# Designs tried in a protein design chat: VHH binders against PRELI domain-containing protein 2 (PRELID2). Part 11

Target 1, 189 residues: PRELI domain-containing protein 2 (PRELID2), of Homo sapiens (Human) (q8n945)
Amino acid sequence: MGVSVDVHQVYKYPFEQVVASFLRKYPNPMDKNVISVKIMEEKRDESTGVIYRKRIAICQNVVPEILRKSLSTLVILCWKKVSILKVPNIQLEEESWLNPRERNMAIRSHCLTWTQYASMKEESVFRESMENPNWTEFIQRGRISITGVGFLNCVLETFASTFLRQGAQKGIRIMEMLLKEQCGAPLAE
Short names: E, the ipSAE of ESMFold2; O, the ipSAE of OpenDDE; V2, 0.75 times the mean of E and O plus 0.25 times the DockQ between their complexes.

## First folded at step 2 (VHH)

Design g05wf (from g05 with I105W W106F; framework vhh_7pa5_2; at its last look DockQ between E and O 0.20; V2 from the best seeds 0.00; counts 0 for: pae E 18.1 > 2, unsure alone 62.5 < 65, placed apart)
Fold by ESMFold2, look of step 2:
Structure g05wf (fold): chain B 189 residues (1-189), chain A 129 residues (1-129)
Amino acid sequence: as target 1 above (189 residues)
Amino acid sequence: QVQLVESGGGMVQPGGSLRLSCAASGFTFSSYAMSWVRRAPGKGPEWVSTISGSGGSTSYADSVKGRFTISRDNAKNTLYLQMNSLKPEDTALYYCAKGPSLEEWFYQLTGSEPYFDYWGQGTQVTVSS
């Protein structure tokens, strides 16, 4: 059921710098789809040093824009029946567990909008690279599944894998920009 | 240019079966979702079924679910519709329709260049006693 995309990236920067940039990643002028990000909860486990954070992101719903610009008869036959596609914004919940002692960070996110028709989840890890302790590995797995919207299931699921991959690639570009701005050129070799 | 040619229609009794084919040319077939749409006498078009470019996802109108099966052969650039347990209300002209590619969706999101679906000439299916 659904579509999955995996991403693996190595940032040639130390873990602490990568995490600092991740925490500043949104809102960002390069990603206008993310409207706002709000920290809902943050706590530190004194015994382990792990820092938990929950954030809510509000993003533009780009599906109506895609459908409106494409005047396909296939789309028009179903468009006015599917009210779920007309909401203006979607909400994503992001949870993170930063472990400074082990120099890793786990992130989990999922969509709070459209839950009766769709599920969107991402899981990510930042960790020190085994090749170079001044580099950071980023591993991400995303999944989207869509049910119960008729012929649009096929069309939207066909689109979903590109959406996940392009979203991950945009996130990587934003991270590289922030790292260069804050820390200078990446460490060579 | 894009061409879609439907075939396999005909007359059949209620409860019978037909398999429709659509030969596609003029575009990279595997990059596009494909659909069947039908038009009954005196009615507007009605969506029947859609299959993703890879063939991995399918969807059906409630009126045909469980009776019709959409499939595709990307090596032969051919779309199929297996129609079982046919009813008189299935009588219609059946069209093969090309949906936009993911690239065309993306361009339309960022530009003013509209993309439209393409339809074939249709193949007649008549279900009568």
Scores: ipSAE 0.000, ipTM 0.181, lowest interface PAE 18.1, mean pLDDT 74
Fold by OpenDDE, look of step 2:
Structure g05wf (fold): chain B 189 residues (1-189), chain A 129 residues (1-129)
Amino acid sequence: as target 1 above (189 residues)
Amino acid sequence: QVQLVESGGGMVQPGGSLRLSCAASGFTFSSYAMSWVRRAPGKGPEWVSTISGSGGSTSYADSVKGRFTISRDNAKNTLYLQMNSLKPEDTALYYCAKGPSLEEWFYQLTGSEPYFDYWGQGTQVTVSS
């Protein structure tokens, strides 16, 4: 059981600028829940020119303590091991493949926390816009899968869907801000 | 304001089928889990089925599993309940119910029973020979 959210955004900035902003996206004051981002691995394929990067982001658990406790109580009644939901922080792993030659970037992200109860995965692509070569398309698909059945599962899934959508929108806003700050006004048609 | 209007109820013979609809307005329909609840004469409300906001997840009471199917059309802001193989014990007033936000759910939760913040007026389903 899971929910998926699709996002499509066009940044009216060249690919290189958009990618640069993305790589600097976190941490920033607009999203205080992102505590840290560490590069765990970086490789370049000499034949293709593709740059692979793996990053781990530590984010504050945004679920209020009272909700976590309540959820734990409910889950204890339904599920045996709810204690893991009480973690103060969650970890996200991001893998990216940047192809400067083809002017595209693929990104995969997933949550390393709560994998027994919920999984979150996102796949994204930056690419040159077909409408304007000086613009960049961003396509993202996010999916949250919740382990469990019943009424509570449906509620949780609904919440997760909203969370994914809002998160995506927030991310876009941050990108737009960064691009404006770094590159000025967007390119006109 | 939140409005839920049920329709599709009626009288049917045992083994028959009905399809209930619920028209929702006054809120972002796809952002909330929706449920069907029924109340039989002389009995308390009974949870029947729930569907997540996206429709990706569904759940059913044991009493209706395999016979009822909940679905939704978010473009039409409509909730559905397909009821097959109806039994006399399915006779009840059927309510469309809106799920609360997750936060509100937990704050209001005093037990393991489903919680709903808004209910429709109900549509009567009578299963009788």
Scores: ipSAE 0.045, ipTM 0.437, lowest interface PAE 2.6, mean pLDDT 83
ESMFold2 (binder alone), look of step 2: mean pLDDT 78; pTM 0.785

Design g05z (framework vhh_ozoralizumab_d1; at its last look DockQ between E and O 0.34; V2 from the best seeds 0.00; counts 0 for: pae O 4.5 > 2, unsure alone 63.9 < 65, grease 28.3 > 24.2, SAP .717 > .668)
Fold by OpenDDE, look of step 2:
Structure g05z (fold): chain B 189 residues (1-189), chain A 129 residues (1-129)
Amino acid sequence: as target 1 above (189 residues)
Amino acid sequence: EVQLVESGGGLVQPGGSLRLSCAASGFTFSSYGMYWVRQAPGKGLEWVSEISYSGSSTKYPDSVKGRFTISRDNAKNTLYLQMNSLRPEDTAVYYCAKGPSLEEIWYQLTGSEPYFDYRGQGTLVTVSS
């Protein structure tokens, strides 16, 4: 049982500028949910020029408090499951592979929290747009798989769908704002 | 599930014309670039046309440039290839192919050989007198 969301966005900015904005995207005041981001690993392949980076993001748990309370009353006998939903923060691991030569970037993210009940994964790429070499395409696929929660599946699926969709849109808005701020108006055709 | 179904192939004489169609389903068609590729007997896959997600940009190899025209109707989830001035060397199975997937990009970045994730069963085009 799982939910998937696909996103396609075109940034009317050169690849290098878009990547630069992405790498400094968090933390920022536009998304207070992201508390901190730490680089855990960075390396460059000398033969290919590919730059690998691993980061850990700490994010506030965005499960509504009202929902948590309601679940607590309904699932009082499943304390472990309910208690895990009350964690204040979640951890997200992000890996990125930047190829400056080919002007591609691949990103893979997954949640390190609640892995016994749910698996959240996102895969995305930045690449030069076919429409305009000075534009950048962003493609993302997000998926949340839910297991072992029984009657809570429908609630969690709804939440997961909303979370993925809203998260993606918010991310795009942040990127656009950063690009405007740093690079000015978008490039015309 | 991603599905691509090609049609329109057949036998034509040199100098003739054909129009291929590809019906797409199982993915957001309008979000992806699309390709036509072909495979002649005993040869490998050859790229013959590319179109952007919106249809505003197209690319062709020199081998077909000026003769082939790729187009798309995003409302109908359909890709087209108009082939004019056909030559015997154009004889091949023609495949509709979806633009690069995330997986393809990963392989490219990791140094692995890229491949098209999804293509149809193909339609045979035979150019012969």
Scores: ipSAE 0.028, ipTM 0.426, lowest interface PAE 4.5, mean pLDDT 84
Fold by ESMFold2, look of step 2:
Structure g05z (fold): chain B 189 residues (1-189), chain A 129 residues (1-129)
Amino acid sequence: as target 1 above (189 residues)
Amino acid sequence: EVQLVESGGGLVQPGGSLRLSCAASGFTFSSYGMYWVRQAPGKGLEWVSEISYSGSSTKYPDSVKGRFTISRDNAKNTLYLQMNSLRPEDTAVYYCAKGPSLEEIWYQLTGSEPYFDYRGQGTLVTVSS
């Protein structure tokens, strides 16, 4: 009843560097297809220092007929289109919580446009590693459930799972390359 | 296919002890941190303990620190929670999960649980006299 992707990676770089590289890597590739982005809410918790941000993005639907949610919420804003219902625009909701004091960050996104035919949700977490404070753990989980296309649901979900896993592996390699270029060799234990 | 099976729960008197076990399969156990969470009847999830993949680092909230000990045996793909000096407030269903402790992180940051988890079915611990 849907397909899930689970990504777990340890970057051997400090939290601040990993988050900075992540934000640089992911938002820029999709800028031309983003029609508008509106910050709906932004607030800082005075007691904890947590920075919350909620954004709504409207994107041109330029992905193939099979809508696929990115494993990264900040780089790819265009979503898989439900084949029964063609839409020119996709609405995406993204929420993020950055805690500089605890050195963790959570990111949650979902597509608002196709809720009758598909459920697309994604969560990511970055945090300081328990093994080494100069390392960063990254976890990303996503689920795509497609309904309303009959016998093709399983086929479409299988294709989506393949693309999500391949994209996640490529994203990790790109992150490691960016970190090495910008910050030098990985930190050892 | 990830599988987590908790066991070792039961009825104990206040001040007693229990040892919980979690048998893991379907992933490379020694590559992942592990954690325990609990859910008291009618309440939300509470993070209870986390252990790093090597076992070199552990964390506990103040509510259980000094009474509970998390450990792992990477050769047997098994996670443990030794619970001593049990109190009625420790009554809950206990779950193990593949780390990091997402419930603790998400609750701290958002006030809510994460969308996704890969927990087992849990084991009930009742502390009553």
Scores: ipSAE 0.416, ipTM 0.747, lowest interface PAE 2.3, mean pLDDT 77
ESMFold2 (binder alone), look of step 2: mean pLDDT 77; pTM 0.774

## First folded at step 4 (VHH; framework vhh_ozoralizumab_d1)

Design A0
Fold by ESMFold2-Fast, scan of step 4:
Structure A0 (fold): chain B 189 residues (1-189), chain A 125 residues (1-125)
Amino acid sequence: as target 1 above (189 residues)
Amino acid sequence: EVQLVESGGGLVQPGGSLRLSCAASGFTFSSYGMYWVRQAPGKGLEWVSEISYSGSSTKYPDSVKGRFTISRDNAKNTLYLQMNSLRPEDTAVYYCARETPEYWFSLLEGSFDYRGQGTLVTVSS
C-alpha cells in the first residue's frame, strides 16, 4: 500500500498569478533541498491552448538525516549496509498541463531514483475556485511506497508521512511569500 | 482510510424523486469539493454534479440541470443529491467522489477509478 498525504489550500489570488509564482518557485532560499530545475520538453496544443511541460528537478537526498534522527541503533546499522540509498541527490520528473482557457493546471511528479526500491509520486491541481473567481484552489496528494530494503520498509514509510507533510507546508509558505512579494495581499499588510 | 458510503438508491417510477446521501470519513470533509458521478448499464462514467467545499457554488451538466440539486452538510460530513423528475435514462449506479488529483487525472485519461461503492437507482414503470 504505502503512505499518502493530502493537501488542500486556497490562495486568495487569481489563477494566473498563482501559476506564475509556481513556475518561478525554484530556486528559493526557503527550500534548499531543491538544487535545480530544468525544462526538458514543452508543447502547446493550438486547438485547446493547453501547454505541456516536462521538467527534471534535482533534490538533496534527506534519507540519511531522517534515519539518523530515528535514534535506533538497528536502523542505523541496517542503513550502513544499504549503500544504494546513500546517493547525494535524487531526481524527480515533473509533467504539467496548463489550461489557461479553463483556468486549471494539473501537475504529476515521480521519483526517477531508486525505482526498484521506492515509488514516490505527487499529483497536484491548481484551479479557479468555485467560491470566488479571484481565488485559486490547490489540491495535492503525495504518495510513497517502499519495497526491497528489508525491515527498513516500514521504518522509512513511518517517516514518509511526516516528510511529505513538512514538504507540503514549506511549499505553501514559499508560494504565499512569492504571491505577497509579486502581487501584494488584498489587505495592504 | 478515506471512506465514502453512498445510500438512498432504489426503484422509482418515471417522474418520481429520490434523495441520495454520501457519508464521508477519514478526511477533513469541509476542505474538499465533492462530486456525484454515475454509470448507466452498458455506458461509461458521466459527471452529474459538483459542489464547492463551502457549499456556495454548484455545477451541473445540461442533462440534469434543473432536475438535480447537490448539497452538503459539513457539520455531519454528508453529501446529498436530490433527484426530481426522474427519467428512465437516469437509471445508473451513482457514486460520490472527493475532489482529488486522481479524479482530475482520471478525467484527463478517460478512466475514473477513485470512487465509493455506489448506490443503484432504477427508474422504471
Scores: ipSAE 0.421, ipTM 0.740, lowest interface PAE 2.4, mean pLDDT 79

Design A2 (from A0 with G33N; at its last look DockQ between E and O 0.65; V2 from the best seeds 0.00; counts 0 for: pae E 4.7 > 2, grease 25.1 > 24.2)
Fold by ESMFold2, look of step 5:
Structure A2 (fold): chain B 189 residues (1-189), chain A 125 residues (1-125)
Amino acid sequence: as target 1 above (189 residues)
Amino acid sequence: EVQLVESGGGLVQPGGSLRLSCAASGFTFSSYNMYWVRQAPGKGLEWVSEISYSGSSTKYPDSVKGRFTISRDNAKNTLYLQMNSLRPEDTAVYYCARETPEYWFSLLEGSFDYRGQGTLVTVSS
């Protein structure tokens, strides 16, 4: 079971500028749900030059309000017994592999909170564009599957698809703002 | 709900031509680089063409270069493969595909996002 959201965006800026802006994207006043981001680990592969980084993000837990508005009375009674869903914050783990030589970056993230009830994962790539080496392609797939509520898993997964799509769209808007602010107008085609 | 629906395959004699089509829905087609891949009977998946999201850049392996032409119509959400000078070794099921992030994390070549049944191309006398 599960739902997926796919995104493709072309930023008309060089790879190095896009990555710099991505690494500064959070915390950001435009997204108050992301409270803090902390680098937990960084390693370099001397032979390839690839930089691995692990970050932990702390976000506001908006799930209780979403569930309360979208669920029947029977489902609400069911989730009352699952108090772990009511925690104030959630944790997301992000891993990245930046390859400056090949001018690409792979990113994987997943939720550390509620793993016994839900799986939320994202995989993303930044890379030099096929059409212009001074542009950057961004490809992302987000997936969520929910197992902890039995007969409503499909309903909650459909609702979560909207949440994933809105989050991806907000991330793109923040990136475009940061690129314009730091780097100016997009490069010509 | 991503869908890719291939059509245009069939039986053709060596030296003949076919045009394959792929109807895309459930995603913003004009934002994605697109691919044709094929699988011959008893063999693995082989990449045969790539086209950029706007259609301005194309790539081909040596095995089909000069004979196959990939194109797209972003207004109709349709991908095409014009196959000319067909040879018996071109016999395969052809799929259209998007590239996905899983490809970057996979050790297996040819991990493309294809969803359709493919379209069979048979080249024989």
Scores: ipSAE 0.223, ipTM 0.638, lowest interface PAE 4.7, mean pLDDT 79
Fold by ESMFold2-Fast, scan of step 4:
Structure A2 (fold): chain B 189 residues (1-189), chain A 125 residues (1-125)
Amino acid sequence: as target 1 above (189 residues)
Amino acid sequence: EVQLVESGGGLVQPGGSLRLSCAASGFTFSSYNMYWVRQAPGKGLEWVSEISYSGSSTKYPDSVKGRFTISRDNAKNTLYLQMNSLRPEDTAVYYCARETPEYWFSLLEGSFDYRGQGTLVTVSS
C-alpha cells in the first residue's frame, strides 16, 4: 500500500516571479539535504512557447536519521540489514513544462535510487489564479509506495508520510522566503 | 477517500433544460477549482466550464457560453451545471473534475483518465 500528501497553496505574487523563485530555489541554506541540482535537458517548442526542462537533484538520504529518532530497537536492527536504508544519497529526476503564454507550469518528479523497493513520485502545478491574475496557485501531490522489504513495509510507510510532509513544508517555507527577499511584500488581497 | 459523483443527466428535447450535480467528498472542496467536461459519442473530451475555488470566477468556451452556467455550494460540497437551450450537439457523457496535478498532466499527455463515471445527457426528440 502507499501513502500520499496533498498541498494547495496560494502565493500572492505574479506567476513569473513564483516560477523564477522555484527555478532558483536550490542550493539553499534552509535545505542542506539538497546537495546539487543539474539541468540535463532544456527544449523550447516554437509553436506553443512551452519550455521543457529535465533536472537531476542529488539529496541526502534522511531515512536512516528519521528511523534513528524513533528510538526503536527493532527499527534500528532492520536498518542495518536493508540496502535501501544504507545508500548515502538519493537521486530525483524532475521534468517541467513551463507555458509562459498560458501562465502555468507542470512539474513531475520521481526517485531514481529506490526503484527496486519503493516508488516516490511528486506532481505539481503552478498557475495564474482565477481569483486574481497577480496571484499564483500551487497544487501538489506526493506519493510513496513501498514493496519488497517484507515486514519493513509497514514501518517504512509510517516514515514515508513524515518524509513527504516535512519536504512539502520545507519547500513552502523556502519559496515564501525567496519571494519576500526577491520580490518584496505580497500583493494586495 | 476522494470521490466525485455526477447526477442529473437524462433525455431532454431540443430547447430544453437540465441541471447536473456533482457531489464531492474526501477532500477540502472549497480549496479546488472545479471543471465540467464532456465526451460526445465518437469524439474526444471537451471542457465546458470551470469555476474558481471561491466561486467568484467562471469560464466557458464559445460553444456553450450564454447557455450553460456553472456554480458551486462550498457548504454542501456540490458542483452544478445549469444547461439551457440544449441542442442535439450537447449529447454527451458529462464529467465533473477537480483541479489536480493529474488533470494538468492529462492535458499535457492528451489523455483524460482522471474522469469518473459521469452522467449521460441525451438531447433528442
Scores: ipSAE 0.422, ipTM 0.714, lowest interface PAE 2.0, mean pLDDT 80
Fold by OpenDDE, look of step 5:
Structure A2 (fold): chain B 189 residues (1-189), chain A 125 residues (1-125)
Amino acid sequence: as target 1 above (189 residues)
Amino acid sequence: EVQLVESGGGLVQPGGSLRLSCAASGFTFSSYNMYWVRQAPGKGLEWVSEISYSGSSTKYPDSVKGRFTISRDNAKNTLYLQMNSLRPEDTAVYYCARETPEYWFSLLEGSFDYRGQGTLVTVSS
C-alpha cells in the first residue's frame, strides 16, 4: 500500500525567478532536515536548450525515536529492517529537466535509502501559468510505499502521509520567503 | 479519492456536434487545470484540449482547433467539451483528466493520470 499527496501552488513570480529560488532552496536554516545538496551531474542539450541536473540530498532521518524503539522491541523477525530504519541520514536523488525556452521544469526525486522496505518518490513540475505569464504554477505528487514492516505498515503510512504533506507545505513556505527576500513583493494580476 | 466521470458520448454523423461533460470530485476542482484527452482505436492517448484553473485560458492542438471548445463551471465541479464539425478521425474514447506531474512526463510516455472511465464518441456515416 502507498500514500500519495498532491500539491498545487501558484507563485506570483516569473518562471526564471522561481526556478532560481528553487535551485538555492537548500540547505536552508528554515529546514535543518536537509543537511547537504550536491550536484552530481549537469548537462545542457544544445539543440533543445534543456538543462539536466542530477543532485543528491542528504537529509536527517526524521522517523521518531519512539517509533524506532517500538519497532526494535516488537518485531524480532524484522531485526534487519529495524536496523535500517535507525540510520541517522537518508539520501535522496533528484533529477531535473529545465527548459528555459518553454519555461518549464520537470523534477523527479526518489529515496536511495530503505529501498528494500520503503519507496519514496516525488514528481514535480514548474511551469509558466496560463493565467498570467508572470506567474509560475507548481504541481507535485509525493508517494511513499511501506512494504517491509508488516503490521506497522499502516502506522508508518499514516506518518508518511503527514510527513509528505507537512514537507510540501514547508517547502512552499520556504519558497515564498526566498522569493520575497530576493525578488520583492509578488506581481499583481 | 479523485473521481472523474465523463458523459455525453454517442454516435454522430460527420459534420455533427456533441457536448461532453465531466463531473469531478475528491479534490479542489477550481485549483487545477483540466484536460480532455482521447484514445482512438489502435492509437495512443492524444491531448485535445486544456483549460486553466479559472477557465480564463484555453489551448488546443491543431487537429481540433476551431472545432472544439473546452469550458468549465467551477461552482458545479464540471468540465465540458463542445465538439462541432465532427470528423470520422475524431472517433475515440474521450477522457477528462486533471493536471498532474505525471502528465508532463507522460508527454514522453503517452499516458495520463487521474482520468475517468471515458465516454465513447463514434463519428460515422
Scores: ipSAE 0.465, ipTM 0.764, lowest interface PAE 1.3, mean pLDDT 88
ESMFold2 (binder alone), look of step 5: mean pLDDT 80; pTM 0.814

Design A4 (from A0 with S106E)
Fold by ESMFold2-Fast, scan of step 4:
Structure A4 (fold): chain B 189 residues (1-189), chain A 125 residues (1-125)
Amino acid sequence: as target 1 above (189 residues)
Amino acid sequence: EVQLVESGGGLVQPGGSLRLSCAASGFTFSSYGMYWVRQAPGKGLEWVSEISYSGSSTKYPDSVKGRFTISRDNAKNTLYLQMNSLRPEDTAVYYCARETPEYWFELLEGSFDYRGQGTLVTVSS
């Protein structure tokens, strides 16, 4: 089973403000599922000016809650047999490449906890909007793949799709609130 | 399934012109910015041109500015690159790309792992 969800968002704020808000996004009271975020590595390339960061986020595993709300005995039995999905917390590794000269930032995240039976990956870009230099485009793709679940693939694919879409919308909402709080009202063209 | 198919490449003499096309399918073409990128023999990936989702805004590097024109037809899900005054250094495989994280990641890393087949443009006598 594999599922992917694409997001395209325009933040009506300058690139530097959007990136700063993103780097200060977690931990956040609007998302209690993110427990902690720690910078593991940070380095700057002197020739290009690119700043590389590696962060590890510890998040509450929400799969049990999603399955509890399903009310399906078969889904619950499947979850009980896939032990890796039952861990209390998951770890996400995030790598980012910030290019201040070209006003863009690429981000790659993946789940460290589920590597044997499941994968969760997210790739994102922030860049100066082509239509207004005071706006920032955000493009993101999230992907979830689960192996070894047989005939329940369709049910799990539906949950994975919902999870990715809700996560993306929550992230956008948090960013909009942080930008408003820290930078004031959006720029009107 | 997202699919991009390039065409229009070929052999041309210096000073000549070519028009490349890219047929897009499997996504809402009018919702995405599009790019042309190229890879010369033994060189890395180079950005050639970009166009906004509406077609109202375009950008070019100095190496092709004034010679190349990017355009799109959202009704036909097709991207174009008009190349004029071609030079030997324009010899490369040309790829079209959708505005995605994969595209940006490849440019920032300098790797070339995700692309369509491309179309070869050779400029020589």
Scores: ipSAE 0.333, ipTM 0.648, lowest interface PAE 2.2, mean pLDDT 79

Design A5 (from A0 with S31D G33T K59Y L108F)
Fold by ESMFold2-Fast, scan of step 4:
Structure A5 (fold): chain B 189 residues (1-189), chain A 125 residues (1-125)
Amino acid sequence: as target 1 above (189 residues)
Amino acid sequence: EVQLVESGGGLVQPGGSLRLSCAASGFTFSDYTMYWVRQAPGKGLEWVSEISYSGSSTYYPDSVKGRFTISRDNAKNTLYLQMNSLRPEDTAVYYCARETPEYWFSLFEGSFDYRGQGTLVTVSS
């Protein structure tokens, strides 16, 4: 099974401020499940000015705890068969390409911990808004896929969709809070 | 071995319609999310549509939303793309692709390792 969730958001802040807040997003008291973020690789292309970064995030795997507290026996049965639900921590790999000259940034992330039967991937773009050069457009797609779980796929598809949607919303709220705290009020329309 | 064979491409006038098919073999088709992706002349790969393993969920980018419809027949191991109101900018080689845990879907540019040879769609008067 696979599910995808698309998000489109406009931050009423200049691109440089939004990118700076994104790079400082974790650790954050609103998301205590992110344990650490480590820069593994950083390269700058002198001709284009593009900055490539590879980061590894270590997060608490909250799915087993949510399932343990669930009243659904079907969800618990799936947990016993899918190894992604048994690990205490997950590792996320993030690659980003920041282009300060063109004022855009592309990001892709994926889970390193999950097996061949499950994956989680996320792609995002920050770019200068065409409506107002002092605003930043954010577009994101998250995807979770799980195979080999038979009749539980419909239940898992609903769960995965809700999980991705709530995660995206939480990320946006964290960014808005950081921008307000660090950069002041959003710019007028 | 995994095989995907696309068909149904051709020359069509703006405003016309085409139906693409993809015959899948070498794997349990009903267990996988399937995609259509395209590559215009001199351009990178662009995601066109996505369908869940059961057919219950479909997704489209704004560029084709409302004009293209993805569907599947799990009993026949076949994926379809119905293309209506075709535009010159839809001219591309269209590929059928299978999901794997290592697949990158991309908002900027993706690679799909389990894809077929493609079928050419030309929209021109």
Scores: ipSAE 0.006, ipTM 0.194, lowest interface PAE 10.0, mean pLDDT 74

Design B0
Fold by ESMFold2-Fast, scan of step 4:
Structure B0 (fold): chain B 189 residues (1-189), chain A 126 residues (1-126)
Amino acid sequence: as target 1 above (189 residues)
Amino acid sequence: EVQLVESGGGLVQPGGSLRLSCAASGFTFSSYGMYWVRQAPGKGLEWVSEISYSGSSTKYPDSVKGRFTISRDNAKNTLYLQMNSLRPEDTAVYYCARETPEYWFSLLEGTSFDYRGQGTLVTVSS
């Protein structure tokens, strides 16, 4: 089985400002878990205007902290047995397709570290809001699939859900901070 | 104008092999991930394989894993699907599809592609 978390939010800021803030999101003092972000590829399609960007992020592995907070004998025993979960950092690959003509942007992220035991994938879209062209709609789906079986699978899925929700909320807070710093107050309805 | 044109379908016996091709035009092929999807008679669309824009990453559902291989030639704007050990249940129209820059539609409709070709029929029968 797997865990899925969906987010749907409206930022009351123009598309161009929201995308600019997203691309400048890291490094950020509000999220010290992101250690580095490197741009690996950047391509522009002359005919469509679409800008493709591939980035790799190195983040602190928060799974050990989540497991420690449980204080469950079973959880601690499993953590000691599954060495891959104890790696200090995880690597995330992010691909994005920015379409400035259509005022939309698609983003896809994958975890590169846990390929044998778990997969973590996130898909997001920023688009011009249908209610107001000066607002930006954000839709995101995060998914974590555990390859394990039995009670271990159930335990890890519980924490995966919490991890995805916490990540989404932190991302939203950082975006709101950046938008207010760079663009001022949100636009009125 | 985005165009995807599939070819290589046909009638083949169980256990046989077939190679599908997809010629892409009207966009920067090397900047997009690509999919093969299929639709069996009277059934919905089924994801068959995907490949990253560079060709370095591929994914398959268990139903075809080990039997099908997706590949691409970015210099020729061409996508391929090598199908081995074909089974009667592989009978379907096979479509080449481009990853969507507007995942909003794929999140609502259960698909991650925006453009699909005309399809090529594969019939596996004795």
Scores: ipSAE 0.000, ipTM 0.109, lowest interface PAE 14.7, mean pLDDT 73

